# VH-VL binders against N-acetylmuramate alpha-1-phosphate uridylyltransferase (murU), part 7

Target 1, 242 residues: N-acetylmuramate alpha-1-phosphate uridylyltransferase (murU), of Caulobacter vibrioides (q9a2m1)
Amino acid sequence: MSQAPKIAMVLAAGLGTRMRPLTNDRPKALVEVAGKALIDHMLDRLVAASVETAVVNVHYFADLVEAHLRAREAKGLAPRIVISDERVQALETGGGIKHALALLGEGPVFVANIDSIWIEHAGAAVDAVAAAWDPERMDVCLMLASTTESLGFHDTGDVFLSADGLVRFKDAGEIAPLVYVGVHICKPEITADGPDGPFSLLPLWKRLAADGRVCGVAPEGLWMHVGDPQAKLAAEARLAEA
Short names: E, the ipSAE of ESMFold2; O, the ipSAE of OpenDDE; V2, 0.75 times the mean of E and O plus 0.25 times the DockQ between their complexes.

## First folded at step 1 (VH-VL)

Design z1 (framework fv_ozuriftamab; at its last look DockQ between E and O 0.01; V2 from the best seeds 0.00; counts 0 for: pae O 14.2 > 2, placed apart)
Fold by ESMFold2-Fast, scan of step 1:
Structure z1 (fold): chain C 242 residues (1-242), chain A 122 residues (1-122), chain B 106 residues (1-106)
Amino acid sequence: as target 1 above (242 residues)
Amino acid sequence: EVQLVQSGAEVKKPGESLRISCKGSGYTFTDYYMHWVRQAPGQGLEWMGGINPNSGGTGYNQKFKGRVTISADKSISTAYLQWSSLKASDTAMYYCARGSYYDYGDSYFDYWGQGTLVTVSS
Amino acid sequence: AIQLTQSPSSLSASVGDRVTITCSATSSVSYMHWYLQKPGQSPQLLIYGASSRATGVPDRFSGSGSGTDFTLKISRVEAEDVGVYYCQQRSSYPFTFGQGTKVEIK
C-alpha cells in the first residue's frame, strides 16, 4: 500500500485582488471565514490527513503570513511550517512548486490552495485523495467535485473522470461535470523542466492527462471557493447551517 | 513574448470558400484553447467558438455551428476558421484569442490576434 | 444564453475624471472580464475574474462586483483610455459580451 504524503505545499502567495477591499491591508490567506483564517482552515484539513510539514509560499503581505504561521506553531499546532520566499516575484502555481522543490524532499506531496472550504458528507475528503494515490499509475491525483455541489467554481466544469479514475480535460465549448477544488497530490519534480519565473500547473496537467498520468477522485460534499467578499458571506452562511 | 499573427484581409463573393489562420508563437501552442471572436462593422464582439489544439475538440456558438469549421494544426502552431460557402452577412473583422491559465476551466482571453477583415460582396 | 447589459452605452469625460461603467447579467455569473478596444485596434484584456488587473494594466483601472452586477472604474481617465469597453462572462456557453460602452475623451 502507498503511504499518504507527510508534506504539503500550501499556495499562499496570491495577491487576493478579487477579495478587495478585504485584502487592502491583509493577504487572502489571513481573511477570516467563520472566525478562522483561510490558511488555518486548509492547514487543519491537512493535519487531519496526517500531514506533518507544510511548505508555504509567501509574497503579498509575506511578513504577516509568516508571523501568523509562527504564532500558530507557538501554540503547539501542527503542521511544522517551512516558508518558501517569493517576496521578489510571485511565481504562480507551477513556478511556486518549482521554486520550492528543495524544500519538498523526494516523493509525492499534497498541494493545496488556501481559498477552498468544504463540508464533508461522507468521510474525510483529503483522505480520499490519499487513498486514490498510486505513483505507478499517476503523476497527479486531483480532488474533484460535481459542478452542482461546488459554489464559486465555474459552471462549465473542468474535467471528465473515467471509470478507471483517469482525468480528461474538457474540449473548448464542452461542459464537464467536475471541477478541480484546490487540493491534489503530485510528484513535485514534474515542475522541474518548467519555465523560469511564473507559470501555471494547468498546461502541465493537460500534457500529463493526455499521457494517462492524471487521475482524480470526487468525494461527497459541498465545496466553496472563497474568491470574493460575497462568496465569503455565502460560505459562512453554509457553514452555520452544517 | 506571446504573439498571435493572423492571415491578411480577404475580399470574396457569396458562395466562395475561405479559410483564415491564426499562428501562435512564444508559448506552447497545445497548452491553451484558441477561440474565434467576430465583430461586424460598427458592432460589438461575438464569440464564435473555440478549439483545444491538443485534442482537436471544438465548441461552437449555436449561431455559427454548421456555418463555419474551426480546426488546428499543432505541428505548425496554427488555428483555422473556415467557411464552405460565404454569405454577405459574413462581412466582419475576425479575431483569434487565446484562453488563459484559469485553473477552473474556461477562462478569459489574454492575448488577441491583430484581426482579419473579411469582406463578402457582389 | 446570459445577456450582458452595460451602462451607460456611451459617455464623454475630461482627462482626470472618474469613469464608472456597469455590467448587468440576466443570470448569476461566477466571474466577469473586461476588455478595452481602442479605435482601429484589437481588444485588450483589462480585468479578469471581476477584480484582477491584467499584466501591464495601470492601477487606475479597477473592477468589482459579484452575482449579476459588476463595475469597472477608471480613477483618473487619460487621453489614451478612449475606446469601447466590453464586459464578458464565462459561466455558460455561449460566452457572451456586453454591447459595449464608448468612452470619448474631451
Scores: ipSAE 0.167, ipTM 0.681, lowest interface PAE 5.8, mean pLDDT 89
Fold by OpenDDE, look of step 2:
Structure z1 (fold): chain C 242 residues (1-242), chain A 122 residues (1-122), chain B 106 residues (1-106)
Amino acid sequence: as target 1 above (242 residues)
Amino acid sequence: EVQLVQSGAEVKKPGESLRISCKGSGYTFTDYYMHWVRQAPGQGLEWMGGINPNSGGTGYNQKFKGRVTISADKSISTAYLQWSSLKASDTAMYYCARGSYYDYGDSYFDYWGQGTLVTVSS
Amino acid sequence: AIQLTQSPSSLSASVGDRVTITCSATSSVSYMHWYLQKPGQSPQLLIYGASSRATGVPDRFSGSGSGTDFTLKISRVEAEDVGVYYCQQRSSYPFTFGQGTKVEIK
């Protein structure tokens, strides 16, 4: 068992078009859920997991995001912040990691989507992923949730998980019991051979999964995807009940 | 002893292509990022980009992205900087520099090449 | 990009003098690194991680600072310390350098 990554890639460069009108004057990262910015929900989780450095990509309202992050860093409420500048062009998930390779350094990293909020039932979910991580066996370790224990993600699921922890992505038309909930550990260099410009991690994951190099863990909890104003309200309601 | 040895000075015309090289020795080439830093005549230092020689992963200063390509051949411990079409404004000293990491991600340049002077004029 | 502004841009000191160079960032950075470029030479690493001396660097050199303000000090400047000093950050993409501080000896 290897040590948990000390560095995270926080993906905050999305346009958040589906969050309009809330994103008319701010980036999605700074939309508040239950009085806390989306990006702060994630940063709190990363700090709790003893992440020491957060590489954050910025695009839409980049200056606001950066200012917010610097303020938290100054207060000791965030990891060391490193900005990956995507002001010229949003590069999606894979492109963003590739763009930030020189910032991420060597070794495995956490990758976290800011639009994922969850309630934990049996310990820290991030720690569960770290505990499952084995660089000899896998290149990617996905945080997963049951479709019945998640809100706002793909209703038909994303993946199957074997007893030994191997991930299989569903084929077109299949229904899977588990969804990816926006956090994983990976060897960032897997993105190095991707195309220039924006690209998704999904095709890369599928190729790696076929080689048995993608694993996953499904900790207990309730996961919520905050992708639109309705999802925001739903998440706030659930958080209020907790 | 760690050494970075760069290719010789170049005199070119606008529109011409160019590739300069940096060979590392005295260390495991694939264990360290290699970066390129430009210094225009009488000016300061400017980071252009870097590469992970092991994976081929690159990062660029947006100012130079699309105009230059950074590559590496790990089999001969060599990094490259290349232009498809030079401009007069590309006249500068170009340094390769080995990247080292501090505190899990902060990078500094611990070893530098001797520099390659590139002169572009009509 | 984070801009780094050094102060002063140039100075002239006598051998044995104390020299102080500052580097101010437009935004907070985690660490600052310092380089010396002697006349006609390549830059060389002087200080890394704000306060750590590179191998072979005399103890008369020291670095300090945090946030947006960093300082390089030479307790007793020598003739061999002539050159241009640069601060450098990597807390924000892209990497950036200060404009340089030229140190001369009287």
Scores: ipSAE 0.000, ipTM 0.487, lowest interface PAE 14.2, mean pLDDT 92
Fold by ESMFold2, look of step 2:
Structure z1 (fold): chain C 242 residues (1-242), chain A 122 residues (1-122), chain B 106 residues (1-106)
Amino acid sequence: as target 1 above (242 residues)
Amino acid sequence: EVQLVQSGAEVKKPGESLRISCKGSGYTFTDYYMHWVRQAPGQGLEWMGGINPNSGGTGYNQKFKGRVTISADKSISTAYLQWSSLKASDTAMYYCARGSYYDYGDSYFDYWGQGTLVTVSS
Amino acid sequence: AIQLTQSPSSLSASVGDRVTITCSATSSVSYMHWYLQKPGQSPQLLIYGASSRATGVPDRFSGSGSGTDFTLKISRVEAEDVGVYYCQQRSSYPFTFGQGTKVEIK
């Protein structure tokens, strides 16, 4: 009886350094894969999961991101867009969520990177994360994929799952079977006690996982990290095959 | 445990070539960027450039572009810094440093090699 | 390139003193990091993202700041804190370091 979040935090404030030269004149969120901007790929997936509002942080080429999103709204496309302005300082994943707390409202939210593209083999992957969400058991629920069904992610993985769905993050040097693929549900208030300014979610996730509060699901599909220009071409090739 | 082990100190003459190395262990080498940082005698730190060891893509500080070549051999988990023609002003300590890898574009140097002292004198 | 200027260039402190080091940038910086290079050692990460402590860094170290002005504080300096402290930006290429702040303990 978990309820799917209606609000998503969309993380679009990154510099996109590895995507150069494609990011010399635009943010990574606006790099196109198969004729569609990365942010639009993700927004469409979130809309399919009944997300009504996306809070999008902006920093690098912030005016371009805002103009793109306003043009999307002007065409009548869901979701409603709220800008979390980080022009003065990019805040990283944890800092970005903390900065946006008043915009995110009460209750759990999706959090999505913009640089994952995937092909679904059985049902909607974002819905699978929502179906697994249980705020009594977890503060974070990660969307995961097998390293063998992933492209552009590291082949040594990120996490292990226990039989009851609990996440353990690998230490450096370990080989893990699963990768985080850029979508999760969290209680955004987990960031409230974090440092002022920029901080990453990963240290916070590791602390929460040690307390048994991070879970994950691995829906079936093919997952592609669009991290550099070669990865963009590879993702386009796979989408053409689908 | 993560370790970055650099090749030993070098004493060279101006005009000679040199390649120094940095071997990473205790982690998946292709998961992290590798950077080179120079420290001239009695001076501060200066970023020279870096490499994505998975793709081979490099970026250079303009000051060092054309002066050095950064490369990597992922089959042996090793990054290299190379000069084709050393100058006396290349005398410095050279560090390799592992960059954090998150696709969010954040790069800080979480592990450093022990340094390679390069001395170039007539 | 973004120039980083640290203040002071050097200082001498007694064990237990509060130490403050500032780093000022010529333009806005999204990502400020701090390193300590102890005598005879390679640099070590202390603070990343302006305010997050690296693994194993004692809680007496803290970082703050935004925009062009950043601060590293040591609430109660210890003898082991000697060395040169550097700030580093990665918001634009080339990545640059501050000129360093040498901290000596009396």
Scores: ipSAE 0.005, ipTM 0.454, lowest interface PAE 11.9, mean pLDDT 87
ESMFold2 (binder alone), look of step 2: mean pLDDT 91; pTM 0.938

Design z10 (framework fv_ozuriftamab; at its last look DockQ between E and O 0.73; V2 from the best seeds 0.00; counts 0 for: pae E 7.3 > 2)
Fold by ESMFold2, look of step 2:
Structure z10 (fold): chain C 242 residues (1-242), chain A 125 residues (1-125), chain B 106 residues (1-106)
Amino acid sequence: as target 1 above (242 residues)
Amino acid sequence: EVQLVQSGAEVKKPGESLRISCKGSGYTFTGYYMHWVRQAPGQGLEWMGGINPNSGGTGYNQKFKGRVTISADKSISTAYLQWSSLKASDTAMYYCARDHYYDSSGYYPDAFDIWGQGTLVTVSS
Amino acid sequence: AIQLTQSPSSLSASVGDRVTITCSATSSVSYMHWYLQKPGQSPQLLIYDASNRATGVPDRFSGSGSGTDFTLKISRVEAEDVGVYYCQQYSSYPLTFGQGTKVEIK
């Protein structure tokens, strides 16, 4: 499509320590929920939104991630896979995108964590983020959910959303109604002036939001953060009910 | 190295004003919340309130609301805790603590990951 | 306010012992954290979100629990583990800490 990104950055370089013992011999991206690896859940959502290429960063058990993704390609499954190699040093979310800039090319991209699972109640949530994207208005568009329609995310929330779709990050001591649920669109060049090496997107988002450059959308559904073994079991239980 | 460095110990009398400081270094100061935690002599930890240094927005434990002011000067990466009129019961150790712990996967569980060294405030006649 | 009650209030252990500390909340907590305050020092983060070790924390420390009941364990205590352990909730304001558990090494 002419407006929706065709390229996604998929963040799979994390150590997955919270998922132990399940991550003693594999990366978190390959932990299964309802018989399917976390990364495959997310890749399937991105393919449904017409993503053609996924740039996947790797660090912890990088060879296993690469082998899994090559096996997926060998089965003829989209998307095309490009590896962003972080074996030497994990670069965090901002550092990972900066490191991958040449691979991501020109234009906006999806950015997706691998540890969000969701049930859609009204249309495709990734498509809703793309529909809200307008590079004249924003540098970042976040997929959000209400705290009452999400599990395993911050109880006190992350952000408020204005009637015009602008994001404001909460102040200390505030309870916000919405939480970021692991998928966004950004202009990847927002990371270009960051340090070489590891850095987080979150402080950058807060600065951009103060300039009115961060927007969001809250599609209807149930979002689950699969951050530890108990959260995996809870997500499987909810999927079985669906 | 990420550090929070607090101002030195204070000895004050009841009724006096006081402002103590907490300077952050080695990280983007405005990207994280800052909290103040009180520990009375021989007692446990007690949350007083916090600030978003980017916006200046504050939240207070009701116990301390109206008794203290939390503020920040982002141009010098410094947070403040201030009393307009000290009481003897304000004798305590005061810590600043950074909020929004971030792990390598991008998860941020709102934990106090970095603490200052503490400022001992003694209020006596 | 969510009140947190730790048990025991104090304990004495030998090097190599297993130690268990519990934290009970008056209502459900999504974010429970554990801190250690060594003698004469600032608190330090040990465990975040019930079960995750903070950076640099040895693997002899582990946490578990959900809802209202949480546990911190030290599999083989060492002399450096002396201090007061605090649980802390970040699910509702005001943020609250447990009363502390003093661990002495004999």
Scores: ipSAE 0.013, ipTM 0.608, lowest interface PAE 7.3, mean pLDDT 89
Fold by ESMFold2-Fast, scan of step 1:
Order: sequence, then C-alpha cells, then structure tokens
Structure z10 (fold): chain C 242 residues (1-242), chain A 125 residues (1-125), chain B 106 residues (1-106)
Amino acid sequence: as target 1 above (242 residues)
Amino acid sequence: EVQLVQSGAEVKKPGESLRISCKGSGYTFTGYYMHWVRQAPGQGLEWMGGINPNSGGTGYNQKFKGRVTISADKSISTAYLQWSSLKASDTAMYYCARDHYYDSSGYYPDAFDIWGQGTLVTVSS
Amino acid sequence: AIQLTQSPSSLSASVGDRVTITCSATSSVSYMHWYLQKPGQSPQLLIYDASNRATGVPDRFSGSGSGTDFTLKISRVEAEDVGVYYCQQYSSYPLTFGQGTKVEIK
C-alpha cells in the first residue's frame, strides 16, 4: 500500500471571468470567502491531508498570486510553494500539469482547483481520496459529490460510480448522480503525450475511465463551487451555519 | 491538427435510407463526445443528439428520437447519423461537433469547440 | 425545454460600431455559450460559459450575464464579423440554441 501524496498541483492560472466584477483587479484565487482567499481554503485542506509542497501555476495577475503565496509562507504556514510560470500563456488543466512535470517529481500527486469549498459531515474528504488511491488499479482517483449535496455544480452530473469504485462518464443526454468537485489524485505523467499548448484533462480522463483506470470516492459532505459573486455569498451563508 | 471531416453532399428520394459520416483526426476520438446539429434551409441550429464514441451510449432530442440513429466506430474514429426512411422534411445541412470541456481554473461545462464542414442532404421526389 | 430568444433578429452595422446582442431564456441557465456562423461556413465557438473567450477569438468580443439574461458585445465591429450569432444553453437536455442574430456590415 502506498502513502498519500506529499505534493499537490494547485491550478490557479484561470481568468475568473464569471466572478467579475470581483476579478477586475485580482485573480479568482485571491477572492475572499468568509475572510479567507479561495487559494488559502484549498491549501489549508491539502495541509490537513499532510501535503508538504504545492506547485501552483500562475497566469492572470500572476505577481499578486505569487506575492500572496510568499506572504503566506512568511507567516510560517505550510505547504512549501513552488511557482509554475504560465505568464506567457495559460495552459489549461492538462497543459498546466504537463508544463509542471519536472516540478512535481516522481509519483502520484494531488491536483486541486482553487474554487471548490466544502463542509465535511464525516471525516476529512481529502484523506478519503488518499485512502481510495491504488496505483496498481488506477491512474486517476476523483473526489466526487452527489448532485443533491453540491451547490453551483450542474444538475445533470458528470459520472456514475460502480460498487468497486470505477468511474464511468455519462453519455450525451444522460443524467448522472455525481459531480467532480475539484480534487483528485493522479499520475501526472498521463499528460506527457499531450500537446505543448493548452489542453484539458477531461479527454484524458474519459479515455482512461474507458480502460478502467479512473476511480472515485464520494465523501459525506456539502460541496460548493464558488464560480460567481452569488455563489460566493451562498457559500459564506452555508459556512456561517456550519 | 484537430479536425472533423464529414462525408459529401447527398441527393435522395423520400423513402430511401442514408448514412452520413463524421471522421475525427488529430485527437483521441474516444475522449470526446460527438454531437449532431441540424440546420434546415434558411433556419437556425437545432441539436439532434450525441454519442459517447467509447461506450456507444447515445442521447437524443425527443423531436428526432426514433427518426434517426446515431452511432460510432471507434476503430476508424468515425461517427454516423442514419435514416431508415428519408422524408422531404429531412432536407437540411447536418453538422457534427466535438464536445470540449474548458477547465483552466475550475469546473466548466462542455462546449462545441470543433465543428465539421457540414453535409448537405437534399430529399426531393 | 429551455427556449432561447435573441434580440435583435438582425442588424446592420458600420465598421467600428458597437454591437450588442441579447439572449433571453425561459428558465435560469447556468451555462450559456455563443457561436458565430459566417456565410457558407460551419459555426465556430466564440464565448463559452457566458464570458470566456474561446482560443483565437479577438478581445473585441465579450460576453456577460447570468440567470435568464445574457449579452454578447462587439466593441468595434470589423468586416470579418459578418454572420449569424447563436446563443446556446448547456444546462439541461435537450440542448437548445437561440434563433440567431444576423449581423450585416455596410
């Protein structure tokens, strides 16, 4: 049995256009929810799961993201931050990981979006993903939530989960019970054969899932996608009730 | 180079069968859903349905369900749209389109990022 | 099914003009996309998820909106922008498009 990854790729290079006007003068990663920046919410969750290093890609307001992360480190807060520079061009999720391969080292990593916030109802959610990870069986392990236990994700869902943990992406026109909520473990080398420019992880996941190489886990909790100003207010209201 | 290449124009009579094709190249065909979009002469765009090329699973707009069949052959990276019995009302331009997820900083829904050049189907007596 | 209504149905603009097209949905839409179909060509993606420009789309194109009301703006229209613009919702099946807005350049 392998240990949980000690390294995370944190995807912070997005434009945050749906968050406007909050992102007119700052990146989405630095938008505050309940007094804490979105990136800090995610980094704190990763630290709780024993992550020691976060590789963070930067593009939109890259200098502000970098300054914030250095200030966080100066306060003595884990994890150690390594910047993956995409100032010239944003590379999307797959391209961002491929660009960062040399920084991620050998072995599996956590991959985290910065705009997912959640309330845990039973145990630590990131730990549940680590507990489900099995490098002999899988190349990707997704953190999932029921469409009824999530806010700001689409109602039609993303995936079905079998009794033994295998993910099937829904067919066109199908409604699935589970959504991907922005944290997974993967073997980052799955991106190595992708193009040098921008590309998404989703086509890779769909191919790997067809081969039985994508697993998932749906921890008990409530997940919130902070994608726009109304979702920010909704998340703050739910966090105040927790 | 990512592209979708569709079969050539067809001229048919009512009652005839027809199958048109959409071949993907420059990407992993089974990694993306494929959709069919209809455009009647002088009209707008209308979603007909889509397919997961890897599983063969399909979804249809109820307006077209039972009137057409969507299928795919992943061994040759080709999706199909088929009629068993054409009607004059089937005269239209038919596009295939690839379903792409944009996810630079978070969870974003699929959009039709690459389109085929279209196949004109004319059904007249 | 969610019906999308675009306004105006057609317009004629001079190069350099500001063009505004709206799309109204009968029910709240989480995900709205915009496509341009140039004469004799296939549709092409312009804007995904209300406000994000697709790769290669010039900065003069912008999108905004949420809920039931969405807007596409061209800050300074160019001759190559002639065509029919379509909004599309990807919130529920069946997927639906607006009726289109024809943009002609004088």
Scores: ipSAE 0.016, ipTM 0.603, lowest interface PAE 7.1, mean pLDDT 88
Fold by OpenDDE, look of step 2:
Structure z10 (fold): chain C 242 residues (1-242), chain A 125 residues (1-125), chain B 106 residues (1-106)
Amino acid sequence: as target 1 above (242 residues)
Amino acid sequence: EVQLVQSGAEVKKPGESLRISCKGSGYTFTGYYMHWVRQAPGQGLEWMGGINPNSGGTGYNQKFKGRVTISADKSISTAYLQWSSLKASDTAMYYCARDHYYDSSGYYPDAFDIWGQGTLVTVSS
Amino acid sequence: AIQLTQSPSSLSASVGDRVTITCSATSSVSYMHWYLQKPGQSPQLLIYDASNRATGVPDRFSGSGSGTDFTLKISRVEAEDVGVYYCQQYSSYPLTFGQGTKVEIK
C-alpha cells in the first residue's frame, strides 16, 4: 500500500456561467449549497483525508476566492493554502495542473473539482481512492460512481471498470455504467508534455487508459454535480434528507 | 488551429459504393470522438453515428445502422464514412464534427465544437 | 428517441429586436446544446450545456432551461445572426436535433 497524497489541486477557476444569476456577484466556488460554500464542501473532505496542502487555482473573482480561503486557513478549517494564479487566463484542468507543477511538488496529488458534492454510505470516498492508489501500476486513479447513484453527470456514462480496477472509456454511442465524479489521484507530471495554455485532461486520460495506466474505484454513496441553480436545489434537498 | 477538413463533393449512381473522409488537425485526434451528421436538401441536422478514434469503437443511429460504416485511421488523423450501396435518398450534405469535452472547473457534456466544411453527396440515376 | 420541437419554426425580426427560441423535449433532458448554421456554412456551436456560450459567442446570446423546456435568447439581434438555429440533446442515444428555427432580418 502506498501513502495517500498530502497535497491536493483544487480546481476553482471556472466561470460558473450555468450558475447565473448566483454567480453574477461571486465565483461558483463561493455559491452556497445547504449553507456551505461549494469549495468548503470539498475542503472539508480533503481535511478529513489529512491533506496538508491545497493548491487552488483562481480566475473569476479571484480576490474573493483567495480571501475566503485565507479566512478558513486562519481558522484551521483548511489545509495550507497555496494560490495558483490564473487571473490572466483560465487554463482548464490539464493546463491548470501543468501551471501549478512547481507548487504541487514531487509525488502524487489529489485533484478535486469544487462542484462535486456527495453523501457517503460506507466510509470516506476519498480514502477509498487513496487505498486504491498504486503508483507502480497506475498514473491516474479516478473516483467513479454509478450513473444510477449520481445526479447531474453524464447520463450516458463515461467509463467501464474491470474487475482488476482498469478503466476503459466508452466508445461513441456506447452507454457506460460509471461516471467520473470530480476527484482523482494522479502523477501531476503527466501534464508536463501538454501544450502551453488551456487544455483538458480527458485526451491525456484516454491515452493513458489505452496503456492500462488509468484505474478507478467506485465507492458507495450518492454523488451530485452542482452545475446550475436547479442542481443546487436538488442537492440541498438530498442533503436535507441525509 | 483546430480544424476538420473533409473530402470533396461526390456524384454517384445508385448502387455504387462510396467513402468520404474527414481529417483532423491542430489537436490530439484520438482524444475526441468524431461524429457524422447528415443534412438532406432543405432539411435539418441528423446524427448518423460516431467513432472513438483511439479504440475504433463505433455507435450508430439505428436509422443508418447496416447501411453505413464509420471508421478511422488514427495514424493519419482521419475518420471515414462509407456506403456499400448508395441510394438516391442518400443525397445530402455530410458533416463530420468533433465531440469536445468541457472541463474548465469540472466536466460538462460533450458538444460538437468543431465542424468540417461538409461533403456534398449527390446520388442520381 | 427523444424528440425535440423548436418554436417557432421561423421568425422575422428587425435589427435590435429581442428574439426568443424554445426547444421542447418529449422526455427530460439533462444536457442541451444550441447550434447556429449561417447561410451556406457549416453549423457552429453557440451554447453548450443549456447556458454556456461557446468561445467567441457574443453576450447578446443566452441560454436557459432544464427538464423538457429550454430557451435561447438574443437580446439584440444583428444582421450577422441570420441563419437556422438548432437545439441538440446529449442525454441519450440516438443524439437528436430540433427541426430548426430560421431567423431572418426584415
Scores: ipSAE 0.459, ipTM 0.810, lowest interface PAE 1.1, mean pLDDT 93
ESMFold2 (binder alone), look of step 2: mean pLDDT 91; pTM 0.943

Design z11 (framework fv_ozuriftamab)
Fold by ESMFold2-Fast, scan of step 1:
Structure z11 (fold): chain C 242 residues (1-242), chain A 118 residues (1-118), chain B 106 residues (1-106)
Amino acid sequence: as target 1 above (242 residues)
Amino acid sequence: EVQLVQSGAEVKKPGESLRISCKGSGYTFTDYYMHWVRQAPGQGLEWMGGINPNSGGTGYNQKFKGRVTISADKSISTAYLQWSSLKASDTAMYYCARSGYEYGMDVWGQGTLVTVSS
Amino acid sequence: AIQLTQSPSSLSASVGDRVTITCSATSSVSYMHWYLQKPGQSPQLLIYDASNRATGVPDRFSGSGSGTDFTLKISRVEAEDVGVYYCQQWSSYPFTFGQGTKVEIK
């Protein structure tokens, strides 16, 4: 029986402020890199990992995001799309998952940002996260990359990884070798006790990591954060070389 | 036999509080979402919200967010719908219904009629 | 929110007639379900995910459709099929129902 998640939460409700002027009249999820929308890059990666349904939260230019995803489905492309409507208020990463709990099914899910693109050097990166997942030991399993193999993420890193696969978040002023690159598996119920309204996953991850419940894996590849127009151009140049 | 049994009919005045219940039996309560669906007299069905009883995570129709609270007690396989202050416009039949992810709402309670009048 | 419009709003049929009910959505729908509410009873699930019959539902009921247009068919209606039929989308919060189609048997 397959234990890999068949459902993904795709976080597409961001304002795209740093992508201006590209986001003045479209959401960040629909900004194109190498002729393909950011959300399509991520959905294609999730499909390759056997994801069957994507729950996508929408806020900024929500009608355009929905129209794009329905047009994608009309072409016969997986995954099936379920919209988690945040038109009234954007709920951030933790709030977005909490709001979508009734849509995510039972069991663990993939959670994916739409602004991470990568080149794989050995095998499918999302499959590596699924292979590392162990629900008895983990509440969260992060896809990580070396700071030397990631562009557009912060150079000071996010985490240390033990030989057992356990994550420790760096202390203030510390430099960590690995950065979170926008895909993880979690038990979405970890957000249930969070506040109503917007909140970030990061404080929750830090608490769970202190309890030994956050793991990670660092697949071989090059990761690119498409956070602004210059990063878009840089990502397109790297993809053209591949 | 998979079954949802709801609490009995209620007659209340505007401003009063109320909690109605929905008890599941014949299945693992935490494996299914529980939804509340409202039907005003002579009208169609309206989704109010739902809960994942395993996590306690809730989703609401914005029309009802802040006006009702959905909760569940998995130790007794019971879901609840609660009002802090009823209005005459809350007069309706209230159904609970369970759903799995892909099967829709396959089992429904018998309904609780709530009448709010002065 | 996705608005669902059913057609017709009501119909009268004789036993043995074919009944066709349509449901049109303002946006493409990933999951469409159909319910029957018999007089004085709770709704019951007939069809889930556009075309799958729910457990115990007779094979005279069938569903089809994708995108924005969905159809429920009763191949040979029986007296017990009287009631109000509802489509329902599981694609966007809030989940919404169509306005209902009342089926009366002559």
Scores: ipSAE 0.006, ipTM 0.499, lowest interface PAE 11.9, mean pLDDT 88

